# Ledger of designs, part 32: VH-VL binders against Mediator of RNA polymerase II transcription subunit 18 (MED18)

Target 1, 219 residues: Mediator of RNA polymerase II transcription subunit 18 (MED18), of Arabidopsis thaliana (Mouse-ear cress) (q9sjz6)
Amino acid sequence: MSMECVVQGIIETQHVEALEILLQGLCGVQRERLRVHELCLRSGPNLGVVSSEVRLLCDLDQPEPTWTVKHVGGAMRGAGADQISVLVRNMIESKVSKNALRMFYALGYKLDHELLKVGFAFHFQRTAHISVSVSSVNKMPKVHAIDEAVPVTPGMQIVDVTAPATSENYSEVAAAVSSFCEFLAPLVHLSKPSISTGVVPTAAAAAASLMSDGGGTTL
Key: E = the ipSAE of ESMFold2; O = the ipSAE of OpenDDE; V2 = 0.75 times the mean of E and O plus 0.25 times the DockQ between their complexes.

## First folded at step 12 (VH-VL; framework fv_roconkibart)

Design r4 (from q3 with light chain N35Y; at its last look DockQ between E and O 0.45; V2 from the best seeds 0.68)
Fold by ESMFold2, look of step 12:
Structure r4 (fold): chain C 219 residues (1-219), chain A 119 residues (1-119), chain B 112 residues (1-112)
Amino acid sequence: as target 1 above (219 residues)
Amino acid sequence: QVQLVQSGAEVKKPGASVKVSCKASGYTFKSYAMNWMRQAPGQGLEWMGWINTNTGYPKYADKFQGRVTFTLDTSISTAYMELSRLRSDDTAVYYCARDDFWSDYFDYWGQGTLVTVSS
Amino acid sequence: DVVMTQSPLSLPVTLGQPASISCRSSQSLVYSDGYTYLHWYLQKPGQSPQLLIYLVSNRDSGVPDRFSGSGSGTDFTLKISRVEAEDVGVYYCMQSTHVPYTFGQGTKLEIK
């Protein structure tokens, strides 16, 4: 089963250059430009009593636009989360076509909100495959009007650190993420993002089944 | 087929220790927590604690803190519960049960191990 | 610790009639994620407990439709629409919203 370890923080824009220099030294790979249109969709009672959330991502900094769907499921709790310093959540990520938005609407999803994220990212391999992004988050005044986007929090940027994990190795991935974040502590405090999905932890498996044939032994 | 098989019944004297094993099969051992419960004769169920099979970190209910130890042998997919300084009111059937790391209900239980503490 | 209180503790029922078991918690079982971690188990005579219902109202695989769960916050109910002979045993509610996990006292269902 696919899951991810996540930490998040906020940095003032005036400190972003210093953070980029630090990340360049730590990661040892080329930074990537990040310009992503993110559409957040939510389901309602018509898919059952449990709502679920999906995010459609369109990478605007590609020669040919690529669409990705991210199914965000429940976070670990109880024994799984005890003494773990990162958020561990179910997550399925798949490449999709430009028709995905119409497909989710047909399945009963509604557009909750949309964002434009602009900044940079590093993707590197340590003990785990770690992705770090630093981006301004922008909202659209009109639906899909990315050319009119305005900052949600002027003067602040979001730092996201994520790494894919499995139910078998997540503690090692979490340790790798935590260890990496310690090097960033002078410039940014990274911690578990708040739990906000509102879905039953098994809802991610159900949503994945609707979008792909993903049955297996994990559940 | 998920299965939890516990060690056989034990008879112990007050002051002794007992170690109950719980061997898991049919699933990825490190992907589910192991919980321990007990049930005194004619009484209800009591949660004793968990062990995270991925990290090895235990958590004990306060009532058992200092007397109980949970351990793992991941090479044979086995969890252990050891209870020390036994007294007559520790006579019970002891159960292991699997929970997922997400919803924390016990979907599979061992067959139970009767521990009798008699003087 | 969260105290779980079941009623009745003894439930003699005529075969084919409905049954209802109440479970009340000493504090809310709604977790910060909005979900309610309240579960029901059945322990048939001489057997280990088995899961019936999880997260208030979801039947486990293979559990007959005559079993249903409901409730919210601190007040929960397990219903059996038509009791059958195989339903005899002790029913437990359990909460896993708060640590330590706690069970109700049990409700012994018997056929009259």
Scores: ipSAE 0.658, ipTM 0.850, lowest interface PAE 1.3, mean pLDDT 87
Fold by OpenDDE, look of step 12:
Structure r4 (fold): chain C 219 residues (1-219), chain A 119 residues (1-119), chain B 112 residues (1-112)
Amino acid sequence: as target 1 above (219 residues)
Amino acid sequence: QVQLVQSGAEVKKPGASVKVSCKASGYTFKSYAMNWMRQAPGQGLEWMGWINTNTGYPKYADKFQGRVTFTLDTSISTAYMELSRLRSDDTAVYYCARDDFWSDYFDYWGQGTLVTVSS
Amino acid sequence: DVVMTQSPLSLPVTLGQPASISCRSSQSLVYSDGYTYLHWYLQKPGQSPQLLIYLVSNRDSGVPDRFSGSGSGTDFTLKISRVEAEDVGVYYCMQSTHVPYTFGQGTKLEIK
């Protein structure tokens, strides 16, 4: 089963350059530009027993925009989360055609909210393949109005650290992510992106809560 | 098919220790947590704790803290529960059961192991 | 610790008649993810417990449709629409929202 380990934090914009320099040194790879339009879709009836979310992501930094579907499952809990500092969740992603949104609408999904993330990312291999993204979270005043996007939390950016895992190696991957996060600790506090942690909501979570009106729009 | 097979019945004296095994088969051992429960004669079920089969991290109910130890032998997909300083009120059927790390219900149970503590 | 209180503790039922068991928790079983981790088990005489209902209202594989679970927050109910002889045993509710996990006292269902 495909999974991912995730931690998330927030950083003030004034410290982002310092973080970039640190990441450049730690990762040993060049940063990549990040400009992603994310559509969060909700289904009327819950698919499955546990909470799940379908996200459509459009990479706008490519010569031709590319679309990816990401199915994000629930997070491990109980014995699966105790004494583990990284969130482990089911996740499946696949590249899809630009018509994927129509398919999901036909399946009964609705648009819950959309975001534009702008920033940069690092992808590197250690014990695990780790991706670090630093991005501003922006909302659109009108549906799909990307050019009119405005920051949800001015002066703040989201730091996401993710790594793919399986049901058998997630503990090793989690350890690798946790170890990596220790190097970033002087600039950014990273933790499980869960409301149960009592941590200050991320910019993305704040944006989602502000834009989600419980009634998705079918376009 | 999924099976949890426990070790046989034990008779112990007060102050002794008992170690119960639970061998799993029919599924990926490291993909499910193992929980331990006990049931005194004519009584209800009591949760003792869990062990993460992937990390090896145990969690014990406060009542058993310091007396119980959960261990693993992943090479043979087996979990162990050791209870020390046995008392007469430890007489019970002990059960292992798995949960999937997500919903934390117990879908498969061992057959139970009777542990009798008597002078 | 969360206290789980079942009622009744003894439930004599005539074959073919409906049965209902209540389970109340001392605090809300709604987790931060919005789900409620309340489950029901049946322990038949001389057997290990077996899962009946998980997450309030979902029947486990092989569980007949005469079994149903409902409830929210702190109040939960297991219903059997038509009791059969094979339904004899002790029913337990269990919460896994909070650590430590805790069981109800059990409800003994017997045929009159």
Scores: ipSAE 0.845, ipTM 0.928, lowest interface PAE 0.5, mean pLDDT 92
ESMFold2 (binder alone), look of step 12: mean pLDDT 94; pTM 0.955

Design r5 (from q3 with heavy chain K30T; at its last look DockQ between E and O 0.44; V2 from the best seeds 0.66)
Fold by ESMFold2, look of step 12:
Structure r5 (fold): chain C 219 residues (1-219), chain A 119 residues (1-119), chain B 112 residues (1-112)
Amino acid sequence: as target 1 above (219 residues)
Amino acid sequence: QVQLVQSGAEVKKPGASVKVSCKASGYTFTSYAMNWMRQAPGQGLEWMGWINTNTGYPKYADKFQGRVTFTLDTSISTAYMELSRLRSDDTAVYYCARDDFWSDYFDYWGQGTLVTVSS
Amino acid sequence: DVVMTQSPLSLPVTLGQPASISCRSSQSLVYSDGNTYLHWYLQKPGQSPQLLIYLVSNRDSGVPDRFSGSGSGTDFTLKISRVEAEDVGVYYCMQSTHVPYTFGQGTKLEIK
C-alpha cells in the first residue's frame, strides 16, 4: 500500500528568499519551479454509493502541461500514529493524460474547488525521498481563470514537506522527515497538518488550521 | 495465510511474572500493530494495550500500567506480553490480535494462552 | 472510559429464526475523520474471538450474508436473519474510536 508522511508550516513572504537559500544549501540539488493547477473533484449524490474525492494536478511549468491524479486516503491512527510527529496517510499518485478531467466528469464527478500553487520545490534522496515545496496558494475569481488568481492568505506562503512511505518503513521515513525539519527550525516551524472530519479542506481552511494550531500536534 | 500462534498454558504463584509469546506468520509483521486482551473465566474481553510493531512503542491501559510490558522480536515476527506481580484475579486467557494501523479492528486473533495464578 | 452496553446479555433462539443484538456506547463513536469505529466479534464455544463486522456494517471476508450490522452515533445493532447451529457463542461489540478500547459485556446466543 502507498502512503506518505506529511508536515506543513507557514512562512512570511519576506522570509521566503532566506528559506530558499537554506534549502539550496541543505538539499544540494537544483530547485524546481512550481506552478500547479489543482482541481479537487468529488463524486455526485450518494445513490447508495459512498462519494469519493480525487485531485487532478496540472503542472503548468512545462511547454505542454502534464497531469497527475492523486487520491488521498485516510490518516493513520491508533497504534500507528501514536508518538509519530508527522501525519501518515494513504496516498496513490499516477500520471494521466490531459483527458482525465473529461473522463472524471463523464463518470459523474463534479468540481468541488480549485487552486493555483506557485513557488518552488526541492526533490532529493536521503534515507527517504523528500519533497519540500514553498508556495503561495491562490484561488481563481472565475472558474479556471488561472491568470487572475489571487492569494488565499496574502503575505504568507505554505511550506510542505512530504515523503513517500510504505507500511513497513513509515517510521523510518517519519524520522527522516522530522530530522530534516529540525534544520528548517530557524525559519519555519513544521508540524502535522490537522485531520478534517471526512472532507478535504479548502486552501482557506488549511491555512486557517495551520495558523490556529499553535504549532500543535494531531494525535 | 495469516496466523497468530501463542505460547502454551502457564501455572504461576502469586507474586510471580508470566511472559506470553505471540508468533505471527503469513503477513508482514511490522505493518500491523499487536494488541493484547484478556478474558477471565466466564467473563468478557478486556483490552490491555497495543504495541506498534514498526516503532516498538507500547501503550498500556491504565489498569495495567506499571505491571505489564509489551516487547517485540521482529527478526522472528514475535510479540511478547509480560505481566508481573501476579494475583489470583489475573487468572485468565490472554489473547494477541493484530490491527491494521488505520481502522483498529482485530481481524486475526491468537488461540489464547491460559494463565492460572494459584497458591 | 467509554462504556459499551449490550442487550440482551442472554439470547435463546430457535434454529432458523432471526436474532438481534443491541450495543449502546456512553459516548459518540464518530471519530474526527467521520468514521465510526465500532466492530462486532463472535466467540464460539471453546474458541478465540473472530471478527464478524467492522466499521459498523462491513462484513469480514467469509462471514455469511445472514449477518448484518447497522447503527450510528451511540446506538448499534447486529442482526442474524436466520440463526444456524454454528452461530452459537458470545457476541461482543467493541469500540476503537477512543482509547482505551472497550468491549460490551457480551451476548450469549444459544439454541433453545
Scores: ipSAE 0.630, ipTM 0.837, lowest interface PAE 1.4, mean pLDDT 87
Fold by OpenDDE, look of step 12:
Structure r5 (fold): chain C 219 residues (1-219), chain A 119 residues (1-119), chain B 112 residues (1-112)
Amino acid sequence: as target 1 above (219 residues)
Amino acid sequence: QVQLVQSGAEVKKPGASVKVSCKASGYTFTSYAMNWMRQAPGQGLEWMGWINTNTGYPKYADKFQGRVTFTLDTSISTAYMELSRLRSDDTAVYYCARDDFWSDYFDYWGQGTLVTVSS
Amino acid sequence: DVVMTQSPLSLPVTLGQPASISCRSSQSLVYSDGNTYLHWYLQKPGQSPQLLIYLVSNRDSGVPDRFSGSGSGTDFTLKISRVEAEDVGVYYCMQSTHVPYTFGQGTKLEIK
């Protein structure tokens, strides 16, 4: 089964440059520009299963914008989460056509909210494939009005650390992510993005909460 | 098919230890947590704790902390529960049960192991 | 610890008649993810417990449609539309929202 390990944190904009320098040294790779239009879709009522989310992501930094669908499943809990400092969840992603949104609407999905993330990312290989992104979270005053995007949390940026995993190796990947996060601890506190941890919600979580209309919008 | 097969009945004296085994088959052992419960004669079910079969990390109910130990032998898809310093009120049927790490319900149970503690 | 309270504790039922069991938790069983981790088990005489309902209202594989679960927050109900002889046993509700996991006292269903 395809999974990912995830930790998330918040950093003040004034410290982002310091974090970038640190990441450059730790990762040993060049940063990549990040400009992603993210659409969060929700299906109808839950069928008594662990909550899942469909996200459509458009990379706007490509000559031709490319779309990716990301299906995010529920996070492990209980024995699957105890004493593990990283969130482990089901995840599958695939490149899709620009018409994918229409397909999902036809399937009964609704737009919950959309975001524009702007910043940079590092992708490197150690014990695991680790991706680190630092981005501002922006909202659009009008649907799909990317050029009019404004920060949801001015002065703050979100730090995401992710690594792909499987049902067999998630503990090893989690350990690798955790170890990596220790190096970032002087600049940013990274933790499970779940509310159950008692940690302050991330900028993305705050944005999602503020932008969710509860009913979804059919476009 | 999924099966959990437990070791046979045990008779112990007070102060002794007992180790119950639970052998899993029909699924990937390390993809599901193992939980332990017990049931005293004529009484309800009591949760004792779990063990993550992938990490090996156990969690014990406070009532059993310091007296119970969960272990694994992943090579033979077997979980173990050892209870020490046995008392008469430890007389019960002990169960292992599978948990999928996500929904934390027990979809498959062992047949149970009767442990009798008597002087 | 979350206390699970079942009622009634004894449930004599006539064959073919409906049955209803209540389960109340001392605190909300809604987890941070929005799910409610309340489950129902049946222990038939001389057997191990078996899963009936998971996550409040979902029937496990092989469970007849005469069984249904409902509820929210702290109040839950298991219903049997038409009791059959094979339904005899002790029913338990269980919460896994909070650690430690806890069971109700059990409800003994018997045929009159």
Scores: ipSAE 0.840, ipTM 0.926, lowest interface PAE 0.5, mean pLDDT 92
ESMFold2 (binder alone), look of step 12: mean pLDDT 94; pTM 0.954

Design r6 (from q3 with heavy chain S31N; at its last look DockQ between E and O 0.55; V2 from the best seeds 0.66)
Fold by OpenDDE, look of step 12:
Structure r6 (fold): chain C 219 residues (1-219), chain A 119 residues (1-119), chain B 112 residues (1-112)
Amino acid sequence: as target 1 above (219 residues)
Amino acid sequence: QVQLVQSGAEVKKPGASVKVSCKASGYTFKNYAMNWMRQAPGQGLEWMGWINTNTGYPKYADKFQGRVTFTLDTSISTAYMELSRLRSDDTAVYYCARDDFWSDYFDYWGQGTLVTVSS
Amino acid sequence: DVVMTQSPLSLPVTLGQPASISCRSSQSLVYSDGNTYLHWYLQKPGQSPQLLIYLVSNRDSGVPDRFSGSGSGTDFTLKISRVEAEDVGVYYCMQSTHVPYTFGQGTKLEIK
C-alpha cells in the first residue's frame, strides 16, 4: 500500500532566508521554485470507512501547467501513532489531464476550498526521498482567481516535509524524516499536521479551516 | 485464519507475579497493536493498554501503570502481559486482542486466560 | 476518562421481537479526522468477546444484517431487528477515540 510520511511547521517570513541557507547545506541540491494551485475536493459520503479527500494540484511553474491528483487517505492513530512524531497516512498520486476536475465533479465531488502556494522546495535522497517545501498560503477572493490571490497568514510561511513510503517501510521512512527534522529544529518546529496533537495549528491548517465549510482540514 | 492463542489458567498468591502469553498466527504479526483487557468474574471489560508490534512501545492504563509490563517476542509472533504485586481483586479472565493502527477496534480476540489470586 | 453508559443493563426479549441497546458517552467521540470510534461487541456465554459493529454502523464480516448500529457524538444505539436464540449474551459498547479506551457496563440479552 502506498503511503507518505508528513510533518509540518510554521516559520516567520524574516527567518525564511536562514532556513533556505540551512536547507541548501543539508540537502546538497538547488532549490526549486514552487507555485501550486491546490483544489481540495470532498464527496458527500466518505469514500470507505476512513475519511479521505482528493486534492488536485496544478504546478504553475511549468511551461505548460501540469495537474496531479492526490488521494489522501486516513492516518495512523492510537497505538500506530503513539510516540511517533511523524504522521503516516495512506496516499496515492498520479498525473492527470487538465480535465480531471470535471471528472471528479461528475463523480459527485465538490470543491471544499482552494489555495495558492508560492515559495520554494528541496528534493533530496538519503535513507528516504524527502521533500521540503517553504511556501506562503494564499486564498483567492473569487474561485480560480489566481492573479488576485492574497496571503491567508501574512508574515508567516508553511514548512512541509514529506516522504513517500509503503506499508513495508513506513517505519524506516518516518525515522528518516524525524531525524532530518532535528536539523531544522533551531529554525522551525515541525510536528504532525493533525490538530489532535494539541500543537498550534499550522498556517495551512488555519487557512483550510477558514475556507472549508464544516471544519478544519489537514494539509 | 487469524488466531490468538493464550497461555493456560494460572493460580497465584497475593504479592506474586503472573505472565500471560498471546501467540498470533494466520497473519503478519507486525503492523498491529496487541491490546490487553481483563474481566473480573461477573463483571464487564476493562482495557489495560496496548503494545505496538513494530516499535515495541507500550501504553498502559493509569490504573495499571507501574504494575503491568507488555513485551513481545516477534520471532514467534507472541505478546506477553506481566502483572506484578497481585491482589485478590486481580482475579479475572485476561484477553489479548488485535488492533490494526487505523480503526482501533478489536477484530480478533484470544480465548482468555483465567488468573486466580487467592491466599 | 470517558464514561460509557449503557441502557438497559438487562434486556429480556421474546424470540423474533426487536431489541435496542443505548450507549451514551460522557464526551463527544468524534475524532479530529471526522470519524467516530465507537464499536460494539458481543460476548456469548462462556466465550470471548466478538466484534459486531465498528465505527458506529459498520457490520463486521459474518455479522447478520439484523444487527445495525447508529448514532453520533455522544449517543449511540445497537438494534436487532429480530432476536434469535444465538443472540443471547452480553453486549458492550466501546470507545477508542480517547485514551484510555473504555467499555460500557454491558447489556445482558436473554430470551424470555
Scores: ipSAE 0.771, ipTM 0.904, lowest interface PAE 0.6, mean pLDDT 92
Fold by ESMFold2, look of step 12:
Structure r6 (fold): chain C 219 residues (1-219), chain A 119 residues (1-119), chain B 112 residues (1-112)
Amino acid sequence: as target 1 above (219 residues)
Amino acid sequence: QVQLVQSGAEVKKPGASVKVSCKASGYTFKNYAMNWMRQAPGQGLEWMGWINTNTGYPKYADKFQGRVTFTLDTSISTAYMELSRLRSDDTAVYYCARDDFWSDYFDYWGQGTLVTVSS
Amino acid sequence: DVVMTQSPLSLPVTLGQPASISCRSSQSLVYSDGNTYLHWYLQKPGQSPQLLIYLVSNRDSGVPDRFSGSGSGTDFTLKISRVEAEDVGVYYCMQSTHVPYTFGQGTKLEIK
C-alpha cells in the first residue's frame, strides 16, 4: 500500500523570496525550478469502489516534456484521520508515455480540471523524504491553452508539502511533516488541503527579518 | 483468515465496571480501526466509538463519554473496552468490529460478549 | 445525530419471492469527497451481524448476487430478488458519513 502525507498553504507573492531563503537554510539543498502542466482526471462509477483521481503531469522544465501519472486514491477518514493534522491518501506514481491521456479517456476517465504550476521546489531528507513546492497555480480559459493561463489566486502562491508514506509508517511521516510545518509557521500556515481563510498575520515582519539577515538578497 | 475473538460473558452488579477484550488474528492489526457496538436484548445496534490501532487515539460517542475507555495491547493484537458505573440498562451484547480507515464499514465482527447487570 | 429509519420493521416473505427494505436518513449521506457512506448488514438468528453491501451498492465478497443496494442522498433500498431460507434474520442499514455512526432500527425478515 503506497500513500502520501499532504499539507498546503498560501503566501503572498511579495513574501515568496523570504520563504525561499528560509527553505534554503532549512533544507540544505539547491532549489529546483518547477513548470508543470497538470491534468486532473476523475473516474466514473465503473472503475472502482470509490471515486479516484488520476493526475497526468507534464514537466515543461525539461528539454523534452516528460509525463508522469499519479493515481490518487481516497483520503483517510474516520478513525484513520482523527487527530491527524495532515491529509493521508493512497497514491502511486509512474512514468508514462505522451499517449496516456487518450488511454485514460478510453478507460472512462473524464477531465475534471487542469492547471499550470510555475515556481520552485526543494526535495530533502529529514525523518522522511519531504518535498516542498512554492508555485503560482494558473488555469486555462481554453482546454490546454497554456499560453493563456491566468492565476487562480492573483497575488498569492501555493505552498505544498508532501511526503511518501506506507501503511506501516504513515503516522511517523505525518508527525515529521507536522514538525516541519512549525518551522514555516511565521510565513505560512500549512494544513490539510482546503480553502485557506488568509495569510499569516506575522508574515510581513518575518519576511522583513529574513530579507535583512540574508544581506545579499536582490529582487 | 480474519477473526475477532471476544472474552466470555460477564455478570456484574450496578456500579461495577466491566472490561471486554477483542483479540484479532489473520491481518495486520494496526491497519484497521477497532469499533465497539452494543445491542440490548431484543433491540438494535448502537455505535459506542472507535480506537485507531495505529495511533492509539480513541473516540467515544457522547452518550458514553466519561464512562467508557478503549485501550490496546498491540503486542497481542488485542483491543479492550471498559465500561464503568454500570447500570441495569447497560445489559447488552457488546461487539467489536474492524473498519479499514477509508470507507468505514464493518467487514468483520467479533462473536459478541453478553454483559448482564443485575443486583 | 443522524436518524436512520427503516421500513418495514417486520417483513414476512414467501420463499422464492422478492423482498425490498427501505432506509431513510435524516440528513444527506453524501460526504465532501462525493461518496455516500451507507452500508447494509444481516444479523442471522443467534449470530453477529455480517456485512452485505457497502457504499450503497457494492456487494461484499461471498454475498450472493440476488442482493442489491441502491439509492442516493437520503433514500436507500436493499433488494433480494429471490428470498432463500438462509436469508432470514434482521437487516440493518448504517451510515458512516457523519459521526456518531448510526444504525436503522432493523427489519426482521421471516419466511411465511
Scores: ipSAE 0.634, ipTM 0.842, lowest interface PAE 1.2, mean pLDDT 88
ESMFold2 (binder alone), look of step 12: mean pLDDT 94; pTM 0.953

